# VH-VL binders against TATA-box-binding protein (tbp), part 2

Target 1, 182 residues: TATA-box-binding protein (tbp), of Cenarchaeum symbiosum (o74045)
Amino acid sequence: MLDPRTRPRVVNVVSTSDLVQRVSAKKMAAMPCCMYDEAVYGGRCGYIKTPGMQGRVTVFISGKMISVGARSVRASFGQLHEARLHLVRNGAAGDCKIRPVVRNIVATVDAGRNVPIDRISSRMPGAVYDPGSFPGMILKGLDSCSFLVFASGKMVIAGAKSPDELRRSSFDLLTRLNNAGA

## First folded at step 8 (VH-VL; framework fv_izeltabart)

Design s19 (from z27 with heavy chain E50Y)
Fold by ESMFold2-Fast, scan of step 8:
Structure s19 (fold): chain C 182 residues (1-182), chain A 121 residues (1-121), chain B 111 residues (1-111)
Amino acid sequence: as target 1 above (182 residues)
Amino acid sequence: EVQLVESGGGLVKPGGSLRLSCAASGFTFSTYWMHWVRQAPGKGLEWVGYIIPIFGYTKYNEKFKSRFTISLDNSKNTLYLQMGSLRAEDTAVYYCARYTYGSGSYYFDHWGQGTTVTVSS
Amino acid sequence: DIVMTQSPDSLAVSLGERATISCKASQSVDYSGDSYMNWYQQKPGQPPKLLIYAASDLESGIPARFSGSGSGTDFTLTISSLEPEDFATYYCQQSHEDPFTFGQGTKLEIK
């Protein structure tokens, strides 16, 4: 029987924010810690990665930003704030405040043992198991959450919008697997 | 708060093609399972297929598998249904619907208003 | 495929009357104590609207006069006291297995 209270480990947080102003492509091209190439995406975005970032921030010339690769909500929001400061300090954007929003939390859960997904997928309503096209079993979770379960017992929870939703979804996943005979 | 709006329907001749669009307000498609469901005039509802964008997976009712394709443009937050080799039997109102799980069951919690496709000579 | 059959095809009732609509699945839609069965309401020119999920759970915002019951293969939607806005077509739907299937619909008409 899997322990439904097994703690998930956050591996990626995607968050977004909007500078509510256009960003100078020419200034981004000259900035340190910024990769901007007019041939990439038709010149519509650049990538900022400062030494302290776990991941990076994509900055669109429209002023929209996407933070990826951070391993906590705090770190993801920190990347957006750092990108804002970096753009402002280098004259690529005017001084402004931002309101970051979590878009997607991805976490892993390890059962510590194999899970017989070939057997249980045939019993579980809505389970998607198509090993010729995808190596794991996919399940729909609450609201925006989805689950991917591998035969190894490694699992992915994606789509959570908060740490609380992640905890509830992890409990839901492990309980449903136990009910299916995992 | 949550709204879905379909567009792209119209009159098309047998053998033709159409691309339907579905635009969301109040949420983004990238983390939800999205379905297309159709309804022929005076008939019931018929499931077409779904997409799970977060894992890059699509599934279709076998009846439509070779003629229809579901896709998502994340940058525009727009869901599509590409329909080819259209037949008179494909005449219907096409709905996009958001799929979720709760209290031990799966269900469609939000539907668009539909867009009408008429296949005739 | 699971075939969903509704009865009656149409039902004429007066305002304030009780209406009962049945839905039968060709095989059980139950799993682990839950029923993978939903009810939707559709008015002319409008999309379907979720009323009840998991056979008996009332969707948020839906009036308490609507209720669902049943398990396995036999399900019922009940409207305890009909109001003018309730005259519509009602559909049952199973989410137990692919392909997702709906009943043929029951049209509720003013008597």
Scores: ipSAE 0.719, ipTM 0.856, lowest interface PAE 1.0, mean pLDDT 90

Design s20 (from z27 with heavy chain E50M)
Fold by ESMFold2-Fast, scan of step 8:
Structure s20 (fold): chain C 182 residues (1-182), chain A 121 residues (1-121), chain B 111 residues (1-111)
Amino acid sequence: as target 1 above (182 residues)
Amino acid sequence: EVQLVESGGGLVKPGGSLRLSCAASGFTFSTYWMHWVRQAPGKGLEWVGMIIPIFGYTKYNEKFKSRFTISLDNSKNTLYLQMGSLRAEDTAVYYCARYTYGSGSYYFDHWGQGTTVTVSS
Amino acid sequence: DIVMTQSPDSLAVSLGERATISCKASQSVDYSGDSYMNWYQQKPGQPPKLLIYAASDLESGIPARFSGSGSGTDFTLTISSLEPEDFATYYCQQSHEDPFTFGQGTKLEIK
């Protein structure tokens, strides 16, 4: 039986925030630690990656920001705050407050043993397993969560919006696999 | 408040192509499984296919696999249904629908208003 | 493919009376104690609306007069006391396996 208490390891957090003002594309193009190309995506966004960021922040000229690649909620929110400060300091945006929101937490879980996905996928309702098209078995979880399970016992949980939801989803996944005879 | 709004329907000749769009608001769209379901005039509902954006996976009802393609533009948070080699039998209202799991079952909890595709010579 | 067959195709019922519609699956849609079967309501010019999931669980916001029952291959949707807004077409749907399939629909009409 798999242990439903097995701790997931967070590998990516996507969070967003809105500056509630337009951002200067001209200033972004000139900023250090910022990549902006008018020919890419119709000039709608730039990418900020300052020293110390685990990932990066996408900044839309509308003022919306997306933080990706951080390995904790704290780090993801930190990237948004750092991007805001960098934009303000370089005159690309006026001083403002932001309210970061978690959009997607991606985590990995290792069962420590093989999982017979070829056997259980054909029996589990809603399981998607087509090894010729996509590696691993895909399962829908509660709310926004989805699961990817590999025969090796390595698993991915994606779509959680909080650490609590991630814990609940991990428990759900491992319990459903146990019920299927994993 | 969850909303799904389809657009892009219209009149097209047999053999033609058409791209439908589905815009989402009120939720983190890319983390849900999104489906296209159609309904011919005076007929029942028929599943077209789905996309699992977070893993980049698509699956189709075999009836549509070679002619229709589902895609997502993450930067616009918009779902598409590209329809090719259209036939009179493809005349229908096309709905996008959000798919979820709860209490031991899967179901479509939110549907768009639909967009009408008419294929006629 | 799992074929979903509803009966009757249409049903005329008076206000305040009970309406019962049936749905049969060509094979079991049960797994591990759960039934992968849903009911939707559709009014002319509108999209389908989820009423019941997992055969018997009432969706949030749906009136208590709606109930679902059954398991395996035989399922029933019941409206205990019909109200004017209940005249619509009802569809059952299996979520046990793809392709996901719907019944042909049952139209509720005023008698």
Scores: ipSAE 0.711, ipTM 0.856, lowest interface PAE 1.0, mean pLDDT 90

Design s21 (from z27 with heavy chain H35S)
Fold by ESMFold2-Fast, scan of step 8:
Structure s21 (fold): chain C 182 residues (1-182), chain A 121 residues (1-121), chain B 111 residues (1-111)
Amino acid sequence: as target 1 above (182 residues)
Amino acid sequence: EVQLVESGGGLVKPGGSLRLSCAASGFTFSTYWMSWVRQAPGKGLEWVGEIIPIFGYTKYNEKFKSRFTISLDNSKNTLYLQMGSLRAEDTAVYYCARYTYGSGSYYFDHWGQGTTVTVSS
Amino acid sequence: DIVMTQSPDSLAVSLGERATISCKASQSVDYSGDSYMNWYQQKPGQPPKLLIYAASDLESGIPARFSGSGSGTDFTLTISSLEPEDFATYYCQQSHEDPFTFGQGTKLEIK
C-alpha cells in the first residue's frame, strides 16, 4: 500500500498581484535587474530578477504581475513584494500596496516503488494513459489539481491554490492509487 | 466569480471551417480541464473533447478527432475549438464547460452561454 | 459507448407536486463504492446547470428539494415539491468512461 501521508516536495509556485496602476515601459527598459523585450507580448511586459530571487516576476504595463519559479508560497509572495519595491524605487510605478494571490503550486511525490500504471489505468474512471503520446498516467484531482503518475513511482501534482489544497490532493491521489490496486 | 463566454459562431458552408473561442474570467484555464459540448437544435448534449492544459494533452470523442482541434492560449486566457470539414449535422450550439472532480465523480460545474454554428448551403 | 436512457421523454406536473425522472445506463457506472453519474437542468436559451453529482451529492447553491438516488445502472432524480422555476429539461450524464454520454432529456411541463 502507498502511504497517503507521504509529503510532497514543492518545486514551483505561481502567484499574481496587481499594482492597480500602469507601469512605465520606458523606465523598465532602463532598470537594473529588469529585461524588457519588445518581442514579448508586443513590448507589454518586462521581467524582473534580483540576485535573491529563486525565480522571476513578469510585470505587465497594465500593472499586473506574475511570480514564477519560487519553491514556497512565502518566497513567491516575497518576489512580488520585491518587484513592487524595485519598480517604485526606479520610478517605473508610484507607491502602492499589493495583495498577492496563489495561482498554481506544482509539487513532486515519490512513492518509493514502481506503480503499475499500465494495469490500473484501464480500471480507473477518468484515467488518461496513452503511452504512444505520453509516458505517464494523467488523472484529475480535486478542484484545480491534476496528477501525472509514472511507472517509476514518481508523481507530479499541479494546480493547487494553497498548501492545504496540495496536502488534500496528495492524500487523494495516493488513496485513489491504493484503491485501484497500486 | 466564474464566467465563460463563447464567440466565433456563425453561418458556414459544408466543407468549410470555423474557429470558436471561449474567454474565462474569475479563474485561469491553465489549472483546469476544459471541454467543448454541443447541442443540435431541439436535441440532447454531446461531448466533443477535452484539454488538459497543464500537461499539454487533448482527447476527443472519436466522432470528431479527425476534424476538430482544441487548443489554449494561456496569455489571453482563451480556449479554442478549430472545426474543419464541417457538415450539416455539425449545426449546433457549442458550449465550453469546466471539468471538475469531486469525491466519487467527474462533472461539468460551469458552462458558457454557448455560440451557434449553422452549416448550410 | 455507455448509452443513457431517460424516462419519460416528458412529464406534466402541478406546482407543489413531486416529480420523478429515471435514467438507465447500458452498463454499470459504479467504481470503488461511487457512482459516476450526474444530473443537469437546462432552461430554453440557457446552458445546462449542474444539480447533482456522484448520483446523490447536491451541488452547492442548489435547493434541497432536488435529490438523486440509485447505483449501478438505475438512477432517479426527484423534485420533492415543484416550484415555477423547475420547469425545464433535465439530463443525466455518466462520467465512468469516455466518451462522456448524456441521456436524451426529460422535459418537465406545467400541468
Scores: ipSAE 0.685, ipTM 0.849, lowest interface PAE 1.3, mean pLDDT 90

Design s22 (from z27 with heavy chain K65R)
Fold by ESMFold2-Fast, scan of step 8:
Structure s22 (fold): chain C 182 residues (1-182), chain A 121 residues (1-121), chain B 111 residues (1-111)
Amino acid sequence: as target 1 above (182 residues)
Amino acid sequence: EVQLVESGGGLVKPGGSLRLSCAASGFTFSTYWMHWVRQAPGKGLEWVGEIIPIFGYTKYNEKFRSRFTISLDNSKNTLYLQMGSLRAEDTAVYYCARYTYGSGSYYFDHWGQGTTVTVSS
Amino acid sequence: DIVMTQSPDSLAVSLGERATISCKASQSVDYSGDSYMNWYQQKPGQPPKLLIYAASDLESGIPARFSGSGSGTDFTLTISSLEPEDFATYYCQQSHEDPFTFGQGTKLEIK
């Protein structure tokens, strides 16, 4: 029986925020730690990656920002705050406050043993397992969550919008696997 | 409020192609499973295919697999159905539908209004 | 493939009367205590609308006069007291296994 209280390890957090003002594409093109290509998305965005960032922040000229590649909510929000500060310091945006929102948390769970996905996928309603196309079993979770389970016992939980939702989704996944005979 | 709006339908000749779009508001496609379902005039519902964007997976009803492709543009929050080698029997209303799980069942909780594809000469 | 068969194909009922629609699956759609069966309502020119999921759970915003019951292979949708807006086509759907399949539909019409 798998322990449904096994703690997930967060590997990526996607967060967004809005500067509520337009960002200067011309200033972004000239900024250090910023990549801007006018041919990408019609010149509507640039990418900021400062030395301390685990990932990067996409900045749209509309003022919207997307943080990717951070390994915690704190780090993801930190990337958005750092991007805001970097834009303001370089004159690409006016001084402002932001309100970051989590959009997607991706985490891994390790069962510590093999999971017989070839057997249980044939018994679980809604399980997607096509080993000729994809090596893992895919399950839909509650709300925005989805699960990927490998025969090795390694699992991915994606789509959670908060740490609490991640915890509940992990419990749901492990409970459903136990009910299927894992 | 969750909304799905399809577009891109119209009249096309046999052998032609069309790209249908489905625009979402109130949620993002990247974390949901999305399906295309069609309904021929006076007939029931027929599953076309699904996409699970978060894991880069697509699956099709076998009769469409070589002719239709489902894709997603995350930057526009828009789902697509590219249809090729169209036949008269592909005439139908095409719906995009959001798939979810709850309380021991999988179901389509939101549907778009549909876009009509007519294949005739 | 699981075949879903509805009865009747059409039903004429008066306002305020009870309507009952049946759905039979060619094999059980139950798993681990749950029934993987849903009901949708469709009006002409409109998309399907979810009414009931998991055989008996009422979708948010759906009037309490709608109810679902059954398990295994036999399921029922009941409208306790028909309102004018309830005249539509109703579809059952199984989500137990691929391919997902729908019943042929039951049309509710004014008597």
Scores: ipSAE 0.646, ipTM 0.824, lowest interface PAE 1.4, mean pLDDT 89

Design s23 (from z27 with heavy chain Y99F)
Fold by ESMFold2-Fast, scan of step 8:
Structure s23 (fold): chain C 182 residues (1-182), chain A 121 residues (1-121), chain B 111 residues (1-111)
Amino acid sequence: as target 1 above (182 residues)
Amino acid sequence: EVQLVESGGGLVKPGGSLRLSCAASGFTFSTYWMHWVRQAPGKGLEWVGEIIPIFGYTKYNEKFKSRFTISLDNSKNTLYLQMGSLRAEDTAVYYCARFTYGSGSYYFDHWGQGTTVTVSS
Amino acid sequence: DIVMTQSPDSLAVSLGERATISCKASQSVDYSGDSYMNWYQQKPGQPPKLLIYAASDLESGIPARFSGSGSGTDFTLTISSLEPEDFATYYCQQSHEDPFTFGQGTKLEIK
């Protein structure tokens, strides 16, 4: 029986914010710690990664920003604030305030043992398992959450909007696997 | 406020192709499972297929697997249904629907208004 | 495939009266104590609207006069006191296995 209290480990937080103004592509192309390629998305965005960032921030010329690769909500929001400051300091955007929003938390859970996904997938309602196309079993979770379960016992929870939702979804996943005979 | 708005329907000849769109707003599109469901005139509902954007997976009702393709564009919050080799029997209203899980069941909690496809010679 | 069969195909009921609609699955839609069965309401020119999920759970915003019951293969949707806005077509749906299937629909008409 799997322990439903097993704690998930956050591996990625996606958050967004809007500068509510256009960003200069020309100035982004000249900025340090910024990668801008006219061939990428038709020149509509650049990537900012400063030495202190765990991940990076995608900045669209529309003023929208996406933070990826941070391992906590605090770090993800910090990346957006750092990107804002970097753009303002380099004259690519005017001074402004931002309001970050969490869009997706991705976490891993380790069952500590193999999970017989070949056996349980055939009897679990809604389980998606096609090993010829994809190596893991996919399950829909509560709200925006989705689960990916590998035979090794490694699991991914994606789609959570908060740490609390992540913990509830982890409990739900492990409980459902136990009910299926894992 | 969750909204789903379908478009792209119209009149096509048998053997033709058509692409339907579903514009989503009011939720993080990429983290939900999205489905297409159709309804022939005066008939009941029929499941077409699903997409799981966050893991890049699609699954179809076997009746449609070879002729229809579901895809998405996360940058536009838009879901697509590409329909090929259309037959008169494909005449229907096509709905996109959001899929969720609660209290031990899966269900469609939000539906678009539908877009009409008519296949006629 | 699981075949969902509703009865009756149509039902005429007076305002204020009770309406009951039946749904039969060709095989059990239960798993681990839960029923993978839902009910939707559809009015002409409109999309389906979720009423009941998991056989008996009332969707938020749906009037308490709607209720669902049943398990296994036999399910019922009940409207305790019919209001004018309740005249519509009702569909049951199983989410136990792919392909997801719907009943043929029950049309509720004014008597």
Scores: ipSAE 0.626, ipTM 0.834, lowest interface PAE 1.8, mean pLDDT 91

Design s24 (from z27 with heavy chain Y99W)
Fold by ESMFold2-Fast, scan of step 8:
Structure s24 (fold): chain C 182 residues (1-182), chain A 121 residues (1-121), chain B 111 residues (1-111)
Amino acid sequence: as target 1 above (182 residues)
Amino acid sequence: EVQLVESGGGLVKPGGSLRLSCAASGFTFSTYWMHWVRQAPGKGLEWVGEIIPIFGYTKYNEKFKSRFTISLDNSKNTLYLQMGSLRAEDTAVYYCARWTYGSGSYYFDHWGQGTTVTVSS
Amino acid sequence: DIVMTQSPDSLAVSLGERATISCKASQSVDYSGDSYMNWYQQKPGQPPKLLIYAASDLESGIPARFSGSGSGTDFTLTISSLEPEDFATYYCQQSHEDPFTFGQGTKLEIK
């Protein structure tokens, strides 16, 4: 039986925020920590990456921002705040406050042993397992959560919008695997 | 407020192709499972296929697998259904629908208004 | 494929009266204590609307006069006291395995 309280390890957090104003593509292109290519997305965005960031922030000329690659909510929100500071300091955006929102938390769970997905997938309602196309079993979770389970016992939980939702979804996944005979 | 808006339907000759769009608002569709379901005039509902954007996976009802392709554009929050080698029997209203898991089951919690495809000479 | 069969194909009921619609699955749609079965309402020119999921759970915003029951292969949708807006076509749907299938529909008509 798998321990349904096994703690997931967060590997990526996607957060967004809106500056509620347009961003100057010209000034963003001149920023030392920013990559702006007119050919990318039709010149609609730039990428901000500082040495301290775990990931990076995509900044759209509409004022919308997306933080990716951080390993915690705090780090993801930190990237958005740092991007805002750089945009304001370089005159690409006017002084403003932002309200970051978590959009997607991705975490891994390790069962510590093999999981017989070829055997249990036929019993689990809605399970997607097509080994000719993809080696893992895909399972829908609560709300926006989805699960990917490999025969090795490695698992991925994606789509959680908070650490609490991630914990509930991890418990749900491991309980459902146990009910299927894992 | 969750909204799904289909478009792209129209009149097509047998053997033709058509691409349907489903624009989502009020949520980020890339973290949900999205499906296409069709309904022939005066008939019942028929599942076409699904996409699991977060893992880049698609699955089809076998009868459509060789002719239809589901894809998405995360930057536009839009889902697509590319239909090829169309036949008269493909005449239907095509719905996009959001798939979710509640306590105890899977279900379609939100549907678009549908877009009509007519395959006729 | 799981075949979903509804009965009757059509039902004529008066306002304020009870309506019951049956749905049979060709094989069990139960798993680990839950039933993977849903009910939808569809009015002419409109998309289906979720009423009940997991055989008996009422979707948020749906009036309490709607209820679902059953398990295994036999399921029932009940409308305790019909209102004018309830005249529509009702579909059951199994979510146990793909291809996900619907019943042929039951048209509820005014008597």
Scores: ipSAE 0.672, ipTM 0.837, lowest interface PAE 1.5, mean pLDDT 90

Design s25 (from z27 with heavy chain Y99H)
Fold by ESMFold2-Fast, scan of step 8:
Structure s25 (fold): chain C 182 residues (1-182), chain A 121 residues (1-121), chain B 111 residues (1-111)
Amino acid sequence: as target 1 above (182 residues)
Amino acid sequence: EVQLVESGGGLVKPGGSLRLSCAASGFTFSTYWMHWVRQAPGKGLEWVGEIIPIFGYTKYNEKFKSRFTISLDNSKNTLYLQMGSLRAEDTAVYYCARHTYGSGSYYFDHWGQGTTVTVSS
Amino acid sequence: DIVMTQSPDSLAVSLGERATISCKASQSVDYSGDSYMNWYQQKPGQPPKLLIYAASDLESGIPARFSGSGSGTDFTLTISSLEPEDFATYYCQQSHEDPFTFGQGTKLEIK
């Protein structure tokens, strides 16, 4: 039986925030650590990556921001706050507060052994396994979560909105695999 | 508050093509499984297909697999149903619906208002 | 494909009366103690609305007069005391396997 308490490893956190004001495309184009390409999304956004960011922040001229590539909620929120400071210091935005929201946590779980997905996928309602198109088994989880299980025993949990939801989703996944005879 | 809004329906000639859109508020499509379901006038509900955006996977009812394509534009948070080689029997209201798992079942917890497609000469 | 068959096709009932709608699956929709079967309500010009999931679980915000029961291949939706807003078409749906399939619908009409 798989251990449902096996802790997942967070590999990516996506979070968003809104400056509630428009951002100057002209100022973004001139800022250090910022890439603004008029051809990207019709000139609606730029990318900020300062030293120390694990990932990057996409900044829309509408004032919306998306943080990607951080390996914890704290780091993802930190990227949004750093992007806000960078925009304000360079005159691309006025001083403001932000309220970051987690949109997606992606984590991996390793069973430490092979999982017979070819056998159990035929037994589990709603399991998507089409090896001609994709090598893993896909399962829907609670709320926004989805699971991808490989025959190697490596698994991906995506869509969690908090560390607590990730923990519950990991338990759900491993329990469902055990119930299917994994 | 979760809301789904379909658009893009209208009158189209047999053999034509049409692209339907579904826009979400209160959540992002990238983290949910989404379905298209249709309903012919005075008839019941018929499943068209699903998309699992986070893994880039789509699955179709075999009746539609060769003519219809489901896709997502992440930059616009908009779900699409591209319909080709349309026939009179494709005349229906098309709904997008959100897939949820809970208490040992998969179910559609939120539906859009629908957009009407009429295939007629 | 799993075929879902509802009975009756239409049912005429009075306000305050009990209504019972049946749904049969051509194959079992049960797995590991759970039933992959749902009920939806649809009013003219409106989208379907989830009432019951997992055969017997009441969706949040749905009045307690609605209940679901059954397992395997035989399922029932019950409305204990009909209100005016309950006159609609009701659909069962299996989510045990793809393609997801719906019953043909049962129209609940005022007597």
Scores: ipSAE 0.587, ipTM 0.799, lowest interface PAE 1.8, mean pLDDT 90

Design s26 (from z27 with heavy chain T100D)
Fold by ESMFold2-Fast, scan of step 8:
Structure s26 (fold): chain C 182 residues (1-182), chain A 121 residues (1-121), chain B 111 residues (1-111)
Amino acid sequence: as target 1 above (182 residues)
Amino acid sequence: EVQLVESGGGLVKPGGSLRLSCAASGFTFSTYWMHWVRQAPGKGLEWVGEIIPIFGYTKYNEKFKSRFTISLDNSKNTLYLQMGSLRAEDTAVYYCARYDYGSGSYYFDHWGQGTTVTVSS
Amino acid sequence: DIVMTQSPDSLAVSLGERATISCKASQSVDYSGDSYMNWYQQKPGQPPKLLIYAASDLESGIPARFSGSGSGTDFTLTISSLEPEDFATYYCQQSHEDPFTFGQGTKLEIK
């Protein structure tokens, strides 16, 4: 039996926030740790990556921001706050507060052994498995979560909107695999 | 709140093509499974296919897989159904529907209003 | 494919009375103690609306007069005391395997 309490390892968190004001493209083009090219994405965004960021923040001229590549919610929110401070310090935006929102958490789970997806996929309702086109079994999870299970026992949980949703969906995945005879 | 709005339906001749759109508000398609379901006049519901955007996967009812393609534009939060080689039998209202899982079952929790496709000469 | 068959095709019932609609699957839609079967309500010119999932679980916001029962191949939707807004077409749907299939519908009309 797989242990349904096995902790997933977060590998990427996508978070967003809104400065609720427009951002100066001219100032972004001139500031350090920011890549802005008018020819890229219609000149609508720049990319901020300061030392210490695990990933980066996309900043749209509209004031919207997207944090990617962080390995925890805390780090993802930290990237948004750092990007806000960097924009304000360089005069690209006026002083403001932000309210970050998690959009997508991606995590991995390792069963530590093979999972017989060839056998169990034919028994599990809702399982999508076509090894001729893709080597993993796909399952819909709770809320916004989706699961990808490989024969090696490596698994991916994607789409969680909070750490609590990730926890509930991880438990659901491992329980469903056990019920199917994994 | 969650809303789905279909568009793109209309009158088309046999052998023609149409692209239907489904615009979402209140959530993003990138983290949900989305389905197309159709309903011929005076008939029941028929499953067309699905997309799992987060893993880049699509699956179709065998009846449609050579003629129909499901795709997504994340920047517009819009789902598409590209229909080719249309036949009179494809005349129907086409719904986009959001797929979810809970309490040991899969179900469609939100549906759009539908867009009407009429295939006639 | 799993074939879903509803009975009756239409049912005339008076306000305040009980309505019972049946759905039969050509093979079991049960797995690991759960039934992969749902009920939807559809009014003319409107999309289907989820009422019941997992054969017996009431969707949030649906009045308690609606209930579902059954397992395996035989399922029932019951409306304990009909209200004017309940006159519609009802569809059962299996989510056990692809392709997802629906019953032909049962039209509930006023007597």
Scores: ipSAE 0.636, ipTM 0.827, lowest interface PAE 1.5, mean pLDDT 91

